# Designs tried in a protein design chat: miniprotein binders against q9bqp7. Part 5

Target 1, 240 residues: q9bqp7
Amino acid sequence: VPQNWFPIFNPERSDKPNASDPSVPLKIPLQRNVIPSVTRVLQQTMTKQQVFLLERWKQRMILELGEDGFKEYTSNVFLQGKRFHEALESILSPQETLKERDENLLKSGYIESVQHILKDVSGVRALESAVQHETLNYIGLLDCVAEYQGKLCVIDWKTSEKPKPFIQSTFDNPLQVVAYMGAMNHDTNYSFQVQCGLIVVAYKDGSPAHPHFMDAELCSQYWTKWLLRLEEYTEKKKNQ

## First folded at step 6 (miniprotein)

Design k13
Fold by OpenDDE base, second read of step 7:
Structure k13 (fold): chain B 240 residues (1-240), chain A 89 residues (1-89)
Amino acid sequence: as target 1 above (240 residues)
Amino acid sequence: SREELLERIKELIKKGDKWEALLLLYEYIEKYPDNPEALIEVAELLLEMGRPDFARYLLYLAKELAKKTGDPELIEKVERLEREIEERS
């Protein structure tokens, strides 16, 4: 049990969208602060097993591609991910901003992969928006807040070359999603709360993306794990 | 039923509707995530669909499940299928 328990959901916020849903998704800029990001917390609190698996993967890739080839591969993966998020932001943004759609960004296997998911996405409330949890003292940048199949979700878009049919195969992504949910639910910049999460794993070959829906119960379970990771991070920082 | 869903998937594969077949395969995997036999059946279908990487992944998962349950027959079946995939590649 976490020593510093804090709820993921805010009882003071209504689950009902206020009728004044802004026609424009929120895009709060990330402020450069001494406050740790969700990503930093997760990276610094990886298990020895997770670190070992990643290092083993890296060494295998270097053996196959060479050091320069691996750098190029890593750069390409990063670029593809960036372009995918840019394309999604463009797709999910109001139509008035669509006049500048680079059609080339839309011509990707990853975009093809998520088309069936996008059909079920509506009511976009935030895109690439910063969240801050003032009490727990962490920040993050969430990809999207929207309704998925009529349920308001924090949506996290991921690219993968490998199949990830199970949420367990997404490593710390569920922790990232609930961290963003908890922060948003207690961030004064947001007037609403979210109770669900969605991880979408898009594939380069255009095969159907895997949606990993997280209901309120599953979110609460991962929230406990997130709190433990945050405590571990805080303890490590006190000992440095 | 599990059998009815599998039959629908097989019919879609035969019709060449790969997209719908994959969606139903996803549903099947989600419905039976801890069933190594189900994962093996899906892996076989994925091989027929020309998706060897996904098939290999499911076979890996099935093998890990079979190790946990202590089912040596399933482990042997997975290993046989893995060898068959390698020989066809």
Scores: ipSAE 0.549, ipTM 0.827, lowest interface PAE 1.1, mean pLDDT 90

Design w20
Fold by OpenDDE base, look of step 8:
Structure w20 (fold): chain B 240 residues (1-240), chain A 103 residues (1-103)
Amino acid sequence: as target 1 above (240 residues)
Amino acid sequence: SERIKRLEELAKEILRLVEELEKITDDPLVLYLLDMAELLAEFALDAAKEGDLEEAEELLKWAIEYLEEAVEIVKKLGVSPEIIERLERVLEEAKRTLEELRK
């Protein structure tokens, strides 16, 4: 049990979307501060086993590609991810921002992959927006807050070259999603609450993306795990 | 051992450099590279504590390589030459230290 337990959901916020659907999705800029990001917390609290697996993977990739080849590969993966997120932001943004759609950004296998998911996405409330949990002292940049199949979700878009049909295969992504949810639900910049998460794994070849829906119960389970990771991070930083 | 201590010191220096770079850029690619460098440096610390010095050295080598790439990108983003020169100096010192330890 976490020593510093904090609820993922804010009882003071009503689940009722205030009728003023903001005509424009929120885009709060991330302010870099001494406050750790969600990604930093997760990365620094990886298990020895996870570390070992990453190292083995890296070593294998370097053996296959060479050092320079591996750097190029890593840079390309990152660039593809960035372009994918930019394309999604453009797609999910209101039409007024559409005039500058780089058509080349839309011509990707990843965008093709998520088309069936996008059909079920509506009511976009935030895109590439910063969240801060004031009490637990962490920040993050969430990809999207929108309704998926009529349920308001924090949506996290992931790119993969390998099929990830199970939520367990997404590693710490569920923790990231619930961390964003918990932060948003207690961030004063947001007037609404989310109770669900969605991880969408897009594929480079355009094969149908896998949606991993997280209901309130599953979110609560991962939230407990997130709190433990946050505590571990905090303890590690005190000992440095 | 003296070697373990030096590896730990180098890892800590890399972590400091990561923190400095994190303050000067919001570029997602740079941040990714910094996160990787940080992760590798922390793993190197763990490896050193566990007595796996070869692994620690390799991890630090990779951390430095990620930092090199990060600095090159930051240069292109128009960061102050003075800041870049300082960062490059620290990075070169880290590289020399690592090379000395491998020997």
Scores: ipSAE 0.015, ipTM 0.255, lowest interface PAE 8.2, mean pLDDT 85

Design w23
Fold by OpenDDE base, look of step 8:
Structure w23 (fold): chain B 240 residues (1-240), chain A 103 residues (1-103)
Amino acid sequence: as target 1 above (240 residues)
Amino acid sequence: SERIKRLEELAKEILRLVEELEKITDDPYVLYLLDMAELLAEFALDAAKEGDLEEAEELLKWAIEYLEEAVEIVKKLGVSPEIIERLERVLEEAKRTLEELRK
């Protein structure tokens, strides 16, 4: 049980969209400061076993690709991920910003993969927007806040070369999503609240993406796990 | 043991190098590499305290590999040659220290 329990949902915020749906999605810039990011907290609180498995994977990949090949591979994976997010931001942004759509960004297997998900996405409220939890002292950059099948969600877009049909196969991604939700729900820059999460795993080959929907109950369960990771991080940093 | 102390010192040196690199780059991929190096160095400290010296050495090896990659990318990002040369020297010293400990 977390020692410092804090709610994921803010009782002071109404779920009712204020009638002024901002015609433009929010894009709050991330301010780099002494406050840890969600990603940093998750990375720094990996188990020894998780780290070991990751390194074994790395060593295997280096054995297969060589050192230079592995560097190229990792760089390409990162670049593909970045381009995918840029393309999604362009797609989900209002049409007036579309004049600078690099058509080449839209011609990816990942974009093809998510097309069926995008059909169910509407009411985009934030894109690539920073969130800060003032009380719990962490920050993050969320990919998207939008309605998925009529439910307002924090949406996190992931790229994968391997099928991830189960939410359990997304590792710490559920924790990341709920961390963003909790931060947004308590960030003064946002006037609304989210109760759901969505992880979308896009595939390079254009095969249909897997949506992993997280209802309020599942979000609450992962929120407890997130709080424990945050406490572990905080304790670790006090002992350094 | 002297070996444990040296492993702990090496881990601390790696952590210092991570901190220095974090100050000179905002590249998210480099920051990821640095986070991995930091995590591995911290686990190496834990392993050393637990008396698992082989595990500590392996973790430090991997931490150094992440730092090598980080420095190479930072070079390409146009960081000052003077800073890079300093970082490379520290990294080479860390590598030599690890090699000495494995022998």
Scores: ipSAE 0.017, ipTM 0.358, lowest interface PAE 6.9, mean pLDDT 85

Design x36
Fold by OpenDDE base, look of step 8:
Structure x36 (fold): chain B 240 residues (1-240), chain A 88 residues (1-88)
Amino acid sequence: as target 1 above (240 residues)
Amino acid sequence: SPERLEEIIRKLEEAVKLFEEGKIEEALDILWEVLEELLELIEETGDPELYEILLRVFEALDLIDYGRPEEAIRILEEAIRRLEELIE
């Protein structure tokens, strides 16, 4: 049980967006503060097993591709992910804020992959927006807050190449989502709360993306795990 | 192959011995080798029992870091027994 328990949901906020919510998705800039990001917390609190598996994968990839090849590979993966997120932001943004859609960004297999999910996405409330949990003292940048099949969700978009089973075992994606939820629900910049999460895994070949829906109960379970990771991080920092 | 499992068992036994001798660093090095070998076997065979053994070895490593080497040794000894059962 976490020593510093904090609820994921804010009882003072309603799940229903007030009719006065701006029609434009929120995009709060990430402030570079001394406050740790969700990603940093998760990375620094990986288990020995996770670290081991990642290092072994890296070594194997370096053996196959060489050091320079691996760097190139990593850079390409990062670039593809970035482009995918940019394309999604463009798609989900209101038409009035549509910068000239780079048509080239929309011609990706990843975009094709998520088309069936995008049909069920509506009521976009935030895109690429920073969240801060003031009490728990962490920050994050969430991809999207929108309704999925009528349920308001924090949506996290992931790109997956054919899963080498070892990389996908980052059981930390659900933790990231709930961390963003908890932060948003207690961030004064937001007037609403979310109770659900959605992880969407998009595929390069355009095959249908896999949605992982997280209901309120599942989110609560992962929230407990997140709190434990955050405590571990905090303890490690005190001992440095 | 039974031969690879036997080698893993040998390494685990050596690690246990090194722990008993107070040579923690050397024991840890061997345990990491064991983990690598187990992982390779798991990738080749998909044997769920080997995966469970892998997890137990990780647990032992964690316990060592937490200053509970005696409990870690017990886990490693159990892992050895489980591996021996796979060879039979």
Scores: ipSAE 0.016, ipTM 0.353, lowest interface PAE 6.5, mean pLDDT 86

Design x6
Fold by OpenDDE base, second read of step 7:
Structure x6 (fold): chain B 240 residues (1-240), chain A 88 residues (1-88)
Amino acid sequence: as target 1 above (240 residues)
Amino acid sequence: SPERLEEIIRKLEEAVKLFEEGKIEEALDILWEVLEELLELIEETGDPELYEILLRVFDALDLIDEGRPEEAIRILEEAIRRLEELIE
């Protein structure tokens, strides 16, 4: 049980999306502060299982590609992910703000993979927008806030070369999503609340992406786990 | 300790049962707990047999992600047998 419990949902905010679809998605810039990011917290508090898996994978890849080859591979994966997010931002942004769509960005297997999900996405409220939890003292940059199948969600887009059909296979991604939800729900820059999360795992080969929908109950469960990770991080930093 | 191994075996048996019942997500949660416990034991004992068992459990997870749960179950059952042999 977390020592410093804080609710994921804000009782002071109405669950009713204010009917006025903002014409333009929010894009709050991330400020470089001494405040830890969600990503940093998660990376510094990885489980033994996660560490083992990553090291095993790394060693296997180095054996196959060599050290230089592995570095190049890692760089390419990172670049592909970045381009994917940029393409999604372009797709989900209002047409009026669309700079010349680099058609090349849209021609990816990952974009093909998520097409069936995008059909169910509407009412985009935020894109690549910073969130801050002032009380719990962490920040993050969320990918998207939109309605998925009529439910307002924090949406996190992920790329994978391997199938991730189960939410458990997404490791800390559920924690990231709920961390963003909790921060947004208590960030004064946002006037609305989210109760659901969505992890979308896109595949390079264009195979249909796996959507992992997180209802309010599941979000609450992962929120508890997030709080524990945050406490662990805080304790580790005090001892450094 | 034999007691810790027995607990791991119990959890693996439960996971197999849950898979057979079609409760894949619940089974996965238990498998992740098993992996944590195995890693702790390996850190304490340095037992190479436990390490091999750990690797096989990870293989089972990969098979589940690939949509091959039957093969995953077989691997888990083998892991149980190997753990039982360590207690004897």
Scores: ipSAE 0.534, ipTM 0.821, lowest interface PAE 1.2, mean pLDDT 91

Design x60
Fold by OpenDDE base, look of step 8:
Structure x60 (fold): chain B 240 residues (1-240), chain A 88 residues (1-88)
Amino acid sequence: as target 1 above (240 residues)
Amino acid sequence: SPERLEEIIRKLEEAVKLFEEGKIEEALDILWEVLEELLELIEETGDPELYEILLRVMEALDLIDEGRPEEAIRILEEAIRRLEELIE
């Protein structure tokens, strides 16, 4: 049980968007502060088991590709991910629909992969927007806040070369999503609250993406796990 | 300890059963627990056989993600057999 329990949901905020929802998605810039990011917290609080698995994977990849090959591979993966996010932002942004969409960004297997998900996405409220939890002292950059199948979600877009049909295969991604939710729900820059999460795993070959929907209950469960990770991080920093 | 190995075997058997029942997510949760327990034992014992078993369980996880659960089950069953041999 977390020592410093804090709710994921804000009782002071209504679940219903006020009628004055801005027609334009919010894009709050990330401020470079001494405040740790969600990603940093998760990375520094990985379990020994997680570290072992990743290291083994890395070693195997290096054996297969060589050191330089592995560096190139990792760089390419990063680039592909970045381009995918940029393409999605362009697709989901009402204003950018008018700008010269780099047609090349839209011609990716990943974009093809998520088409069926995008059909169910509407009411975009935020894109690439910073969130800050003032009380718990962490920040993050969320990909998207939108309605998925009529439910307002924090949506996190992921790229994978391997199928991830189960949420368990997404490792700490659920923690990231709920961390963003909790921060947003208590960030004064946002007037609304989210109760659901969505992880979308897109595939390079254009095969249908896997949506991992997280209802309020599942989000609450992962929120507890997130709080524990945050406490661990905080404790580690005190001892440094 | 034999007791810890027996617990791992029990969990693997449960995972196999859950897969057969179509409860894939629950089975996956158990397999991840098994991996953690195996890693702890490997850290304590340095037993290379346990390490090989760990790799097989990891392979099973990959196969499940790839939509090859039947092959995963076979691997898990073999892992169980290998663990049983260690207790004997």
Scores: ipSAE 0.370, ipTM 0.757, lowest interface PAE 1.5, mean pLDDT 90

Design y12
Fold by OpenDDE base, look of step 8:
Structure y12 (fold): chain B 240 residues (1-240), chain A 94 residues (1-94)
Amino acid sequence: as target 1 above (240 residues)
Amino acid sequence: SREELWERIFELIEKGDKEEALRLLREYIEKYPDNPIALFLVAELLYDMGRPEEARKVLERAKELAKKTGDPELIEYVELLERLIERLLEELKK
């Protein structure tokens, strides 16, 4: 049980979108602050075994590809992810705010992969928007807040070259999603609440993406795990 | 403690003491047979020792467990090691 329990949901906020919700998705800029990001917390609270395996993997990859080859590989993976997120932001943004859609960004296997998911996405409330949890002292940049099949979700888009049919195969992504939910639900910049999460795994070959829906109960379970990771991070920082 | 044992195993691997690392990992697996990371490290050590057939057998079990636990990073590393083992086995047949 977390020592510093805090609710994921805000009882003071209604689940109903206020009629005054702007038709334009929120895009709050991330402020560089001393406050740790969700990603930083998760990375620094990995197990020693996981850290060891990642380092060995990196060493093995460098031996196989060379140093330059590994840098190129890493750069390509990063670039593919970035372009995919940019394309999604362009697709999900209102048409009036669409700068000239780089048609080349839309011609990807990843975009093809998520088409069936996008059909079920509506009511976009936020895109690439910063969230801050003032009490728990963490920040994050969420990909999307929208309705998926009529349920308001924090949506996290991931790219993969390999099938990830189970939510467990998404590693710490569920923790990231609930961290964003909890922050948003208590961030004064947002007038609404989210109760669900969605992880979408897009595939390079254009095969149908896997949606991993997280209901309120599952979100609450992962929220407890997130709080434990945050406590671990805080303890590690006090001892440094 | 389990943590101290893992730290010792990691130190041994980093120092290149493969035999002692393998011994400790095997002892660990006897107590905790369903740890995919331990099985993976055994397979990797066996590979590094030039024992690819034994590595393959252990890695198959590691892969099955890794899929059950859903650790994507471990699965990726398992698949990398599978490719390396198969390459080595092909080279040894020539």
Scores: ipSAE 0.459, ipTM 0.823, lowest interface PAE 1.1, mean pLDDT 89

Design y13
Fold by OpenDDE base, look of step 8:
Structure y13 (fold): chain B 240 residues (1-240), chain A 94 residues (1-94)
Amino acid sequence: as target 1 above (240 residues)
Amino acid sequence: SREELWERIFELIEKGDKEEALRLLREYIEKYPDNPYALFLVAELLYDMGRPEEARKVLERAKELAKKTGDPELIEYVELLERLIERLLEELKK
């Protein structure tokens, strides 16, 4: 049980978007400060076993690809993910805010993969927007807040070359999603709250993406796990 | 402690003391038979010792458990080690 319990949901906020919600998705810039990001918390609280195996994997990959080959590999993975997010932001943004759509960004297997999910996405409230949890002292950049099949969700888009048919196969991604939810629900920059999460795993080959929907109950379960990771991070930082 | 044991195993692996690392991992697995990380490291050590057939058998179990944990990095490394084992087995038949 977390020592410092904090609720994921804000009882003071309505689940109904106020009719006054702007038609334009929120895009709050991420402020660079001393506050740890969700990603940093998750990375720094990996188990020693996970860290050790990752380092050994890296060493083996360097032996196979060479140092330059491995750098290229990692750069390509990162670039593919970045381009995918940029393309999604362009697709989900209102037409009036559409800068010149780089048509090349839309011609990807990942974009093809998510087409069936995008059909069920509506009511976009935020895109690439910063969230801050003032009490728990962490920050994040969420990909999207929108309605999926009529339910308001924090949506996290992931790229994979391998099938991830189960939410468990997304590893710490559920923790990331609920961390963003909890922060947004208590961030004064947002007038609404979210009760659901969605992880979408897009595939390079254009095969149908896997949606991993997280209801309020599942979100609450992962929230407890997130709080434990945050406490672990905080304790590690005090001892440094 | 469990943590101290893992630290010792890592130190032994880094020092190249594969035999002692393997011994400690086996003792660990006796207590915790469903740990995919421990099984993976056993398989890797066996591979590094030139015992690919034994490594393959252990890695099969590690793979099954890794899929249950959903750790993508572990799964990827399991798959890498599988390829390495198969290559070594092919070379030894030659």
Scores: ipSAE 0.384, ipTM 0.783, lowest interface PAE 1.3, mean pLDDT 89

Design y20
Fold by OpenDDE base, look of step 8:
Structure y20 (fold): chain B 240 residues (1-240), chain A 94 residues (1-94)
Amino acid sequence: as target 1 above (240 residues)
Amino acid sequence: SREELWERIFELIEKGDKEEALRLLREYIEKYPDNPDALFLVADLLYDMGRPEEARKVLERAKELAKKTGDPELIEYVELLERLIERLLEELKK
């Protein structure tokens, strides 16, 4: 049980969009400050086993590809992910705000992969928007807040070359999603609340993406795990 | 604890005490035979020790378990190590 329990949901906020919700998705810039990001908290609280295995993988990849080859590989993976997120932001943004869509960004297997998911996405409230939890003292940049199949979700888009058919195969992604939910639900920059999460795993070959829907109950379960990771991070920082 | 044992194994590997690390991992696998991470690490150590045939045999079991657990990262690591083992075996045949 977390020592510093805080609710994921804000009882003072309605799940219903206020009539004053802007037609344009929110895009709050991330402010660089001393506050840890969700990503940093998760990375710094990985198990020693996970860290060790990742380092072994890196060493073996360098052995296979060489140092330059591994750098190129890493750069390509990063670039593909970035381009995918840029393409999604372009697709989900209102047409009136879109600069000339780079048609080349839309020609990817990842975009093809998520087409069936995008059909069920509507009511976009935020895109690439910063969230801050003032009480728990963490920040994050969420990909998307939208309705998926009529349910308002924090949506996190992931790229993979390999199938991830189970939510358990997404590692810390569920923790990231609920961290963003909890922050947004208590961030004064947002007037609404989110009760659901969605992780979408897009595939390079254009095969249908896997949607991992997280209902309010599952979000609450992962929220407890997130709080424990945040406490662990805080303790580690005090001991440094 | 399991965690303390893993930490000790990691320390031994970092120090270059591969034989002792391998011994502890084997003892661990005897107690917990369905741990794909442990099997993978045994195969990885055997590879580092220049024992690729033994590494391959252990890695086959690790691969089967990894597929059953649905851990895509471990499957990737297994596949990478398989390629490296095969490369080493080819080099040893020359």
Scores: ipSAE 0.631, ipTM 0.896, lowest interface PAE 0.8, mean pLDDT 90

Design y9
Fold by OpenDDE base, look of step 8:
Structure y9 (fold): chain B 240 residues (1-240), chain A 94 residues (1-94)
Amino acid sequence: as target 1 above (240 residues)
Amino acid sequence: SREELWERIFELIEKGDKEEALRLLREYIEKYPDNPLALFLVAELLYDMGRPEEARKVLERAKELAKKTGDPELIEYVELLERLIERLLEELKK
């Protein structure tokens, strides 16, 4: 049980969108400050086993590809992910705000992969927007807040070259999603609340993406795990 | 504890004491024969010791178990090591 329990949901916020919700998705800029990001917390609280295996994988990849080959591989993976997120932001943004859609960004297997998911996405409330949890002292940049099949979700888009049919295969992504949910639900910059999460794994070959829906109960379970990771991070920082 | 044993195994691998790490892993597998991570690390150590044929045999079992457990990260590592083993075996045949 977390020592510093805090609720994921804000009882003071209604689930009903206020009629005054702007037609334009929120895009709050991330402020660089001393406050740790969700990603930083998760990375610094990896298990010794996870860190060990990741380092071994890197060493073996360098052995296979060479140092330059591994750098190129890493750069390509990063670039593909970035372009995919840029393309999604362009697709999900209102048409009036669309700068000239780089048609080349839309011609990807990853975009093809998520088409069936995008059909069920509506009511976009935020895109690439910063969240801050003032009490728990962490920040993050969420990909999307939208309705998926009529349920308001924090949506996290991931790219993969390999099938990830189970939510357990997404590692710490569920923790990231609930961290963003909890922050948003208590961030004064947002007037609404989210109760669900969605992880979408897009595939390079254009095969149908896997949606991993997280209901309120599952989100609450991962929220407890997130709080434990945050406590571990805080303790590690006090001892440094 | 199991955790302490794993930490010791990791330390030994990092220090390059492959023989002692392999011994501890084998003892672990005798008690827990269906651990895919332990089998993977045995295969990796055997590879690093220049024993690729033995590594391949152990890795096949690790792969089967990893697929059953649904650990995609471990499956990726297994597949990487498979490619490295096959490369080494091809080089040794020349």
Scores: ipSAE 0.552, ipTM 0.861, lowest interface PAE 0.9, mean pLDDT 90

Design z19
Fold by OpenDDE base, look of step 8:
Structure z19 (fold): chain B 240 residues (1-240), chain A 100 residues (1-100)
Amino acid sequence: as target 1 above (240 residues)
Amino acid sequence: SDWEKVIEELRKIIEEMRELVKKGASPEEIDELWLRFFKIVDEAIEKYGDHPEVEEILREIIRLTLEFLLLLELGVDREELLKRFEEIAKKIEELIKRLE
């Protein structure tokens, strides 16, 4: 049980979008500060087992691909991820703000993969927007806030070469999503709150992406786990 | 000694990465050096890991290296990556000093 409980949902905020919500998605820049990011908290609180598994995975990949092959793989994963997010931002942004669509960005297998998900995405409220939880002292950059199948969600887009049909296969991504939700719900820059999360795993080969929908109950369960990770991080930092 | 050479090589790689970051290098540009660094440390564990303290330090360096590589895989924004690089580099340098 977390020592410092804080709710994921803000009872003072309405679930209903105010009619005054700007038609343009919010894009709050991430500021450099001493406040840890969600990603930092999650990485620094990985279990010994998780670290070991990652190490073994890396070693195996190097054995399979060679050093140069693994290097190329890692670089490509990063680049593909970045391009994918840029393409999605372009797709989900209002037409008036569309920078010249690099047609090459839209021809990726990852974009093809998410097409069936994008059909169910509407009402985009934020894209690549910073969130800060002032009380719990963490920050993050969320990918998207939009309605998925009529439910307002924090959406996190992920790229994978391997199928991830189960939410359990998404590692700490559920924790990341709920961390962003909790921060957004208490960030004064946002007038609304979210109750749902969505992890979308896009595939390089263009095969249909896997949507992992997180209802309010599941979000609450992962929120408790997030709080524990945050406490562990805080304790670790005090001891350094 | 061969060990001294390993330590010096690790220091050189970290410094090279830091210089590249200061010059505005992309995370992709420094990824190559991280992978090389990882390999050297991994080989060092295999060769010199018989000493518990050395093994522990090298494993911690590996953990930090993997932490950065994981950031790349997660598609973290450039600003956060650069910030985390410097933090990780500093920690690794401190650990390397303990291996001297």
Scores: ipSAE 0.000, ipTM 0.212, lowest interface PAE 11.0, mean pLDDT 84

